# VHH binders against PI-PLC X domain-containing protein At5g67130, part 41

Target 1, 376 residues: PI-PLC X domain-containing protein At5g67130, of Arabidopsis thaliana (Mouse-ear cress) (q93xx5)
Amino acid sequence: CSNGNCQLLDSCSSATDCVSGLYCGDCPAVGRSKPVCTRGQATSPTSIINGLPFNKYTWLMTHNAFSNANAPLLPGVERITFYNQEDTITNQLQNGVRGLMLDMYDFNNDIWLCHSLRGQCFNFTAFQPAINILREVEAFLSQNPTEIVTIIIEDYVHRPKGLSTLFANAGLDKYWFPVSKMPRKGEDWPTVTDMVQENHRLLVFTSVAAKEDEEGVAYQWRYMVENESGDPGVKRGSCPNRKESQPLNSKSSSLFLMNYFPTYPVEKDACKEHSAPLAEMVGTCLKSGGNRMPNFLAVNFYMRSDGGGVFEILDRMNGPVLCGCETLSACQPGAAYGSCKNVTVQTRTPSMDSTAGSNSGGSYSGSVQFSRSLAS
Short names: E, the ipSAE of ESMFold2; O, the ipSAE of OpenDDE; V2, 0.75 times the mean of E and O plus 0.25 times the DockQ between their complexes.

## First folded at step 21 (VHH; framework vhh_rezetamig_d1)

Design dd3 (from bb6 with H52R Y62N R104Y; at its last look DockQ between E and O 0.75; V2 from the best seeds 0.76)
Fold by ESMFold2, look of step 21:
Structure dd3 (fold): chain B 376 residues (1-376), chain A 123 residues (1-123)
Amino acid sequence: as target 1 above (376 residues)
Amino acid sequence: QLQLQESGPGLVKPSETLSLTCTVSGGSISSSNYYWSWIRQPPGKGLEWIGRIYYSGETYYNPSLENRVTISVDTSKNQFSLKLSSVTAADTAVYYCARELPDYRWDYPFDYRGQGTLVTVSS
């Protein structure tokens, strides 16, 4: 097949062979010898079921969203650090990522994104000024007026008013969801419709509690529970909370952030990990959270899978909560809760009979492009 | 003060074994507070963790490499070593040895790193 005709799991040689919402990806880790069309876009849950409290939705989040090979180099310095993603913030947002984890540091008389050690950025761990990435977010929010973005900051910024000034300089203050409106006792958040109507479409959290009172940047663990990241967070059968988080089943917070990525990112293994192991861990974390579905799923290399990947798993996380169906693609807009259409679910084995319908980026307000191809 | 230095051949033929040694100076490899790690960076890609060793000899390996990798330590020489068997062109990278902090909170958990040595796998 060719020219946009290739379906999910069809053999391919370039991204343009695959139907919309699929890219040409390989997964040697599962023994596949040739690239196949692989899902590369989320289904927007609000395009299917709108108007619910924000804490009823699950969104894709990228761990160290800025950390990729295409980031500019400092002159005369080679970057020596781990990468976690493969594309730009703009492309991540265009593919349906709605959460970004960013690590911010004082560096070079500015605030930079770095993937570094002990709160110190070095030339070889630096990526770029944080404002560059935040301007990409502003452009997305401006061009997509019904979309909501969440930023989680690992915060090593010490300059006074550093974060609030940074976001204002990026033009993001007009989208800012105010701390005063964030539920603090496990209540429902405002509906996504109310958030859009108020233009409160950017949620920003910091790891530094003092920044809430000092700068109006919410302290993350006041509003969400979070499982442990790294190797402890991917250990089969276990979903322990982070030290900073209340127990996952605590009723004091209404948001649940689920991490699923190893301590050391390995691009070539991500396609295997984002399939059956991730689906099992969602079940474990759901139970550990007191039968509360996570609201964010944070991963490395978000497009890598053996087929449906994180996107299929997100559909299966949203379906039950939003419409009472096993997967989001079974939801019928305007139908009663639990009234589901029949859909073909992507199988774990390669199949020419698998459809790309549930993998489409339909209902997005914008266009989606992927500029990187996994072809020889 | 603490310094790490990689040594070994810069050119290895496909299917052979890559062998590197890290010499630690200005400090002792025998420490209960640290791991000793091998990491590498293929051209145009991010860092890849190969594995680590504790001074007592206990090893931890990247699962994708564990069938091909052996890390060893010689505390009497203040050295640790890497062997990577059955190499291919995909193993071409700059190889670094490093001291690894046991704290899983850091994105780059190496407080000391060698200068690196390029190993090219070619016929």
Scores: ipSAE 0.670, ipTM 0.878, lowest interface PAE 1.4, mean pLDDT 87
Fold by OpenDDE, look of step 21:
Structure dd3 (fold): chain B 376 residues (1-376), chain A 123 residues (1-123)
Amino acid sequence: as target 1 above (376 residues)
Amino acid sequence: QLQLQESGPGLVKPSETLSLTCTVSGGSISSSNYYWSWIRQPPGKGLEWIGRIYYSGETYYNPSLENRVTISVDTSKNQFSLKLSSVTAADTAVYYCARELPDYRWDYPFDYRGQGTLVTVSS
């Protein structure tokens, strides 16, 4: 197959061979010698089952969302650091990412995104001004009025009112979910419908507790539990809580962030990890969380997979919670909980008809680079 | 001030073994507070972690390279070395030795790094 006719797991030679929503990718890590069409877009869970509390849904999150291997090098920076992604923020959002992890630092009399150390940004760790990424987010939210985006900030900003000013300058205040409306005792969040209606469609969390009162930016670990990041978080059979977090089974918070990325990014292994191992870990973390489904799934290289990837896993996370089915694809809008359609786990799923997510905010117009292209 | 310097051949033939040495000055590698790591940056790509060694000789390797990588330490010379076997064009990169912080909280856990040495794999 060629010329946009290749289905999921069909052999391909170019991204243009695959039907819309699929991408041509290889996965040597699982013994595959040839590239195949792999899933590249999330199904919007709210497009299938709407009107539930925000904390009932599972969303895809990108770890160090800004650390894009294909990002241009800005003048004055060397950028000798690790990459975690291969796609732009805009493309990530268009493909269904709804959570962004951002590391923000004071740098060059501004706030920059850096992949750095010891709370300091350097020329060799700096990527770009944070405002640029936030403007991408604003553009997306403006163009997609029903979508909700969550930003988690590893916060090394010391400027007084630095974050609030930054987000205001980016035009994001109008979407701001206020701290005063966030549940603090583990109760349900507002419904996604209500959030959209109120235009409270941007959730921002910071790692600095004082900024909640000082700047109105929610302290992350008051509102969510989180497992360990890095190697401890990807250890099979183990899902330990992050040190800053309450136990994963705590009922004091209603959100659950699941990290699944190694300490050092390994691009070649991502396609393997984003299949059975990740699915297994979801089960492990579910158990550790006291049968609480993670609300955010944070990964590196989110487009790399051996087939369904993180997108299929998301569907399997959302299905049981939202409609009582094994996968979101089996849910029937408007049907009773547990009423599932027969979905043949087709090893070869027909082209995700771009129409299936008709109401998914925005169509993906870009492509993910699996290798650094000179043209990007 | 702690300084790290990479040394070794800049050209290696395919299937041969890349060998580099890092010389540490201004401090001792026998510190129990740090690891000593090799990292590399292929042209147009980001950093890849190769592996680390503790002063005791304990090693940790990138799983993707583990079968080809050997890191050793010579405390008497204040040096540690990298061997990468069966090299291909994909192993062409600037190679750095670095001091690695024990706290893995950081995205970039290297507080000191060498200037780097380009190693090209070519016939």
Scores: ipSAE 0.866, ipTM 0.942, lowest interface PAE 0.5, mean pLDDT 92
ESMFold2 (binder alone), look of step 21: mean pLDDT 88; pTM 0.895

Design dd4 (from bb6 with H52R Y62N R105K; at its last look DockQ between E and O 0.69; V2 from the best seeds 0.71)
Fold by OpenDDE, look of step 21:
Structure dd4 (fold): chain B 376 residues (1-376), chain A 123 residues (1-123)
Amino acid sequence: as target 1 above (376 residues)
Amino acid sequence: QLQLQESGPGLVKPSETLSLTCTVSGGSISSSNYYWSWIRQPPGKGLEWIGRIYYSGETYYNPSLENRVTISVDTSKNQFSLKLSSVTAADTAVYYCARELPDRKWDYPFDYRGQGTLVTVSS
């Protein structure tokens, strides 16, 4: 197959060989010598089952979303640091990412996104002004009125009212989910329907507790539990809580962020990790969380997989919770809980656009470029 | 001030072993507070962590490179070294030695780094 006709797991040689929504990628880490078409888009869970509390859904999150290997180097920045992604924020969002982890620092009399150390940004760790990324988010939210985006900030901003000013300047205030409406005792969040209706479609969390009162930015670990990041979070059979977090089975928080990325990014292994190992870890974390399904799944290199990837895993996370089926793809809108259709695991990636009833397979909304792709 | 300097050949043939040495000055590698790491940056790519060594000789390697990497330390010379066997073109990169902070929460845990040395794998 070629020229846009290749289906999921079909052999491909070019990025353009795969049908819409799929990507041509290889995965030598699993012993594959040839590239195949892999899933490249998430299924919107709300498009299938709408009207549930926000904390009932699982969303894809990108770790260090801004750390794009393909990002251009800005003048005056050396950027000798680690990359975690290979796609733009816009493309990430278009492909179904709904959570962004951002590391924000004071830098050059502004707030920058940096992969840095000791709370300080440097020329060799700096990426770009944070406002650029936030404007991408704003553009997405404006163009997609039913979508909800969550931003988690590793916060090293010290300037007074830095975050609130930044987000206001980016035009994101109008989407702001207010802290006053956030559940504090482990209650359900508002329904996604209500959130959309009220245009409270941006959730922002900071790692700095004081900023909740000072700037109206929610302190992350008041509202969610989180497993350890890095190597401890990817250790098979183990899902420990982050030290800043309450125990994963705590009932005081209603959101659960699951980190699944190593301490040091390993691009080559991502395609392998985003399959059986990740699926297994989801089970592990589910148990550790007292049978709580993670609401956010944070990964590196989100497009890399050996087939279904993180997208398939997301479907498997959402299906049981939202409709009682093994996978979201088996859910039937409007049907009773537990009413599942028969689906094959190797189905085409559905379009995120609810309107694309066309038999033409899932639409590809982005142009994902990988440094190691055959097309490059 | 602590300084790190990489040394070794800039050209290695395929299938051969890349060998580099990091010389530390202005401080001792025998500190119990830090690790000593090798990292590399292929052209147009981000950093890749290769491995680290403690002054005691305890090593940790990137799993993707573990079977090919050997890091050693010589406290008497205040040096630590990298060996990467069976190199291919994919191993072409600027190689850095660095002091690694014990706190692994940082995305960039190297408070001191060498200037780097380009190693090209070519026939």
Scores: ipSAE 0.822, ipTM 0.919, lowest interface PAE 0.6, mean pLDDT 92
Fold by ESMFold2, look of step 21:
Structure dd4 (fold): chain B 376 residues (1-376), chain A 123 residues (1-123)
Amino acid sequence: as target 1 above (376 residues)
Amino acid sequence: QLQLQESGPGLVKPSETLSLTCTVSGGSISSSNYYWSWIRQPPGKGLEWIGRIYYSGETYYNPSLENRVTISVDTSKNQFSLKLSSVTAADTAVYYCARELPDRKWDYPFDYRGQGTLVTVSS
């Protein structure tokens, strides 16, 4: 197949071979030596069911969203740190990411995004001024007036009013969801419809408790439970809470952040891990959370999969909660809970090969079609 | 001042074994508080963690490399070493040795790193 006609799991040579919404990806980690069309974008749950409390939805979140292989280099310095993603914030948002984890530091007389240690940024761990990516978020919110974005900040900023000034300078204060409206005792959040109508479409959380009183930036673990990140968060059969979090089954807060990524990023394995293993871990974490579905699913290399990937898993997380169906695609807007479409089950078992041929690693451009070429 | 320095060949032929040594000076490799790590950075990519060794000899490897990698330590020489077998062009990278902090709190958990050595896999 070719010319935008290739379907999910069909063999492909380039992104333009695949129908819109699919990417031409490979997965050598499962023994596949030839690329196939894989899902490259989320189905927006609010485009299907839009009138529920915010804490009923599950959103894709990118771990260290700013840390990508194609980020511009600092002049005269080679960057030496781990990367967690492969495309720009703009592309992530266009593809349906609605949560961004950002690490912010005082650096270069400014606030920078860095992937570093001990609360200190270095030239070789620095990516860019934080305001640059916040302006990408502002552009997205301006262009997409019904969308809601969440930012989780690992916060190493010490300058007074540093965060509030940064977000105001990026033009984001007009979208700000105020701390005073955040449920503190496990209540439902406002509906996504109400949040959109009030233009409260940006949720921002910090890892530093004092910033709530000082700057009006919510302290993350007052409002959500969170499982342990890194290797403990990918250990089969176990979904332990993070030290800063209440136990996952605590009902004292309404949101649940699920992390699923190893301690050290492994680009080559992400396509395998974002498939059956992730689906199994969602079930484990749901149970550990007292049958509460996570509201955020945070991953590295979010586009990598052996087929439907994180996007299919999100559909299966949203369907039961939003409409009582097995997957989001079975939901019928306006129908009674549990009244589901009949969905066609299409499965194609790809052949596994022993040869490795992946040289993926590029920027994504455009709103629908994906490219596997080096940006020039 | 603790210093780490990589040494070894800069050119390795495909299918052969890449071999590097890290010499630690200004401090002891025999430390209960640290791991000693090999990391690499392929051209245009982020760091990849290869593995680490504790001074007593216990090793931990990246699962994607574990069948080809051996890390060893010689405390009498204050050195640790990397062997990576059956190399291909995909193993071309700048290789670093580093001291790794034992808690997984940090995104970049290496408080001391060598200057790095480019290893090219080519005929």
Scores: ipSAE 0.621, ipTM 0.861, lowest interface PAE 1.6, mean pLDDT 87
ESMFold2 (binder alone), look of step 21: mean pLDDT 88; pTM 0.899

Design dd5 (from bb6 with H52R Y62N R105E; at its last look DockQ between E and O 0.50; V2 from the best seeds 0.67)
Fold by OpenDDE, look of step 21:
Structure dd5 (fold): chain B 376 residues (1-376), chain A 123 residues (1-123)
Amino acid sequence: as target 1 above (376 residues)
Amino acid sequence: QLQLQESGPGLVKPSETLSLTCTVSGGSISSSNYYWSWIRQPPGKGLEWIGRIYYSGETYYNPSLENRVTISVDTSKNQFSLKLSSVTAADTAVYYCARELPDREWDYPFDYRGQGTLVTVSS
């Protein structure tokens, strides 16, 4: 197959070979020598089952969302650091990412996104001004009035009112979910419907507790539990809580962030990790969380997979909680809980565009190519 | 001031073993507070962590490279070395030696790094 006709798991040579929503990628880590079409877009859970509290849904989150291997170098910056992603923020959002982890630093008399150390940004760790990414988020939110985006900030900003000013300058104030409305005792969040209606569609969390009172930016670990990041978080059979977090089974918080990325990014292994191992870890973390389904799944290289990838896993996370089915794809809108349709695992990824009923209408929003050109 | 310097051949043939040495000056590698790491940056790509060694000789490797990587330390010379066997074109990169912080919380845990040395794998 070629020219946009290749289905999920069909052999392909280029991204353009795959049908809309799919990407041509290889996964040598699982012993595959040829690239195949892999899933590249999430199914919007709210498009299937709407009107539930926000903390009932599971969303895809990108770890160090800004750390894009394909990001251009800015003048004066010598970027010698690790990459965690291969896609732009805009593309991530378009493909169904709804959580962004951002590391923000004071740098060059501004706030920059950096992949750095010891709370300091350097020329070799700097990526770009944070406002650029936030403007991408703003653009997305403005164009997609029903979508809710969550930003988690690893916060090394010391500038007074730095974050609040930054977000205001980016035009994001109008979407701001206020701290005053956040549940503090493990209660349900507002419904996604209510959030959308009130235009409280941006959740921002900071790692600095004081900024909740100072700037109105919610302290992350008051509102969510989180497992360990890095190698401890990807250890098979183990899902320990992060040291800053309450125990994963704590009832004091109603959100659960699940990290699933190694300490050092390994691009080549991502396609393998984003399959059975991740699925297994979801089960592990679910148990550790006292049968709490994670609300955010944070990964590196979110587009890499051996087939369904993180998107399929998300569906499997949402299905049981939202409609009582094994996967979101089996849910039937308006049907009773537990009423599931028969679905084949290899089904075409539905377009996030509700209007794309026709086979031809899916938007190819991604620019990531994982297939190695035969010429190399 | 602590300085790290990579040394070794800039050209290696496919299937051969890449060998590099890092010479540390201005400080001792026998510090218990740090690891000593090898990292590399392929052209147009980000850093890849290869492995680290403790002054005691304890090593940790990137699982993707573990079967091909050997890191050793010579405390008497204040050096540590990298061997990467069975190299291919994919191993072409700028190789850096670095001091690695014990705290794994950082995205870039190297407070000191060498200038790097380009190693090209070519026939």
Scores: ipSAE 0.854, ipTM 0.936, lowest interface PAE 0.5, mean pLDDT 92
Fold by ESMFold2, look of step 21:
Structure dd5 (fold): chain B 376 residues (1-376), chain A 123 residues (1-123)
Amino acid sequence: as target 1 above (376 residues)
Amino acid sequence: QLQLQESGPGLVKPSETLSLTCTVSGGSISSSNYYWSWIRQPPGKGLEWIGRIYYSGETYYNPSLENRVTISVDTSKNQFSLKLSSVTAADTAVYYCARELPDREWDYPFDYRGQGTLVTVSS
């Protein structure tokens, strides 16, 4: 095949071989010798089923969204830190990412994005001033008036009013979803249609509780439960809550953030991780959350997979909740809940069930401590 | 103050074994509070964690490399070492030794790092 007609899993030589929404990717980690057309874009769930509360949708989130090779270097400095993504914020948003995890620091008399330690940024761990990334978000929201973006900040900023001033300077205050409208008792959020109508299209959370009262930036764990990140969060059969989070099955918060990435990012293994193992972990986390589907799925290297990847998994997370179908592509707008159209069969679709003892997907690839089933 | 320095050959032929030694000075490798790590950075890419060793000899390896990696420690010489077998061009990188904090809470958990040594895998 050629010239835009290659389908999912067809062999390819370039992205232009593949139909729209696919790119030409490989996955040596599963033993594949040739690139195939691979999903590289999300299906917008609101373009299929609109008008539901925000907490009924699942959105793709990029862990350390800013952390990639394309960020500019400081003069005379080689950056020496882990990268988590492969493309710009603009490209991530164009491909359907709607959540961004950002790590913000006081650095160089400004607020910078850094991938560092102990709340301190160094020249070799610094990426760029945070405002550059936030201006990309503003441009996206301006050009796409029905889209909603969520930013989660790991916050090491100490300057007074630092975050609120930063977002105002980026022109983002006009999209700001106010803390006063955020449900605190497990209630439904406003509908996505209401949020768009009010232009409340940017949700921003901080890891620092005091910033909610001081700056109007929501303290993350008042509004969401979250599983552990890193190696504990990718161990098969286990979805433990993060220490800052209430238990995952607590219904006092209406949002659920699922992390799925190892402690140390390994780009060559990401394509395997974002296939059967991820689908199985979604099932495990759904069960641990008291049968609550996560609202955010946070990953490294979001485009890498052995075929359908994170995007197919998102469709399978959204379908049941939004329209009562096994996948979003089976939803029929305007039809009764559970009235589903026929969907093309893809035989490598990973299981979404909880998976203690399952034979699919194999062991998590990551740190030695968790790469074997020694603890089980 | 504490310093780490890598040493070893800068050129290795394909299918052979890459061997590096890290010498620790200005402090003791026999610390119960730290791990001693090898990390690498291929040209134009981010860091890759290879593995770490505790001074008592317990090792932890990146699963994608574990079949080819051996890390060892010699506390009497205040050194730890890396052997990576069956190398290919994909193993070309700047290799660093580092002191690793034991917590899982930081994205870059190395408070001291060597200056790095380029190892090229080429015929």
Scores: ipSAE 0.602, ipTM 0.861, lowest interface PAE 1.9, mean pLDDT 87
ESMFold2 (binder alone), look of step 21: mean pLDDT 87; pTM 0.888

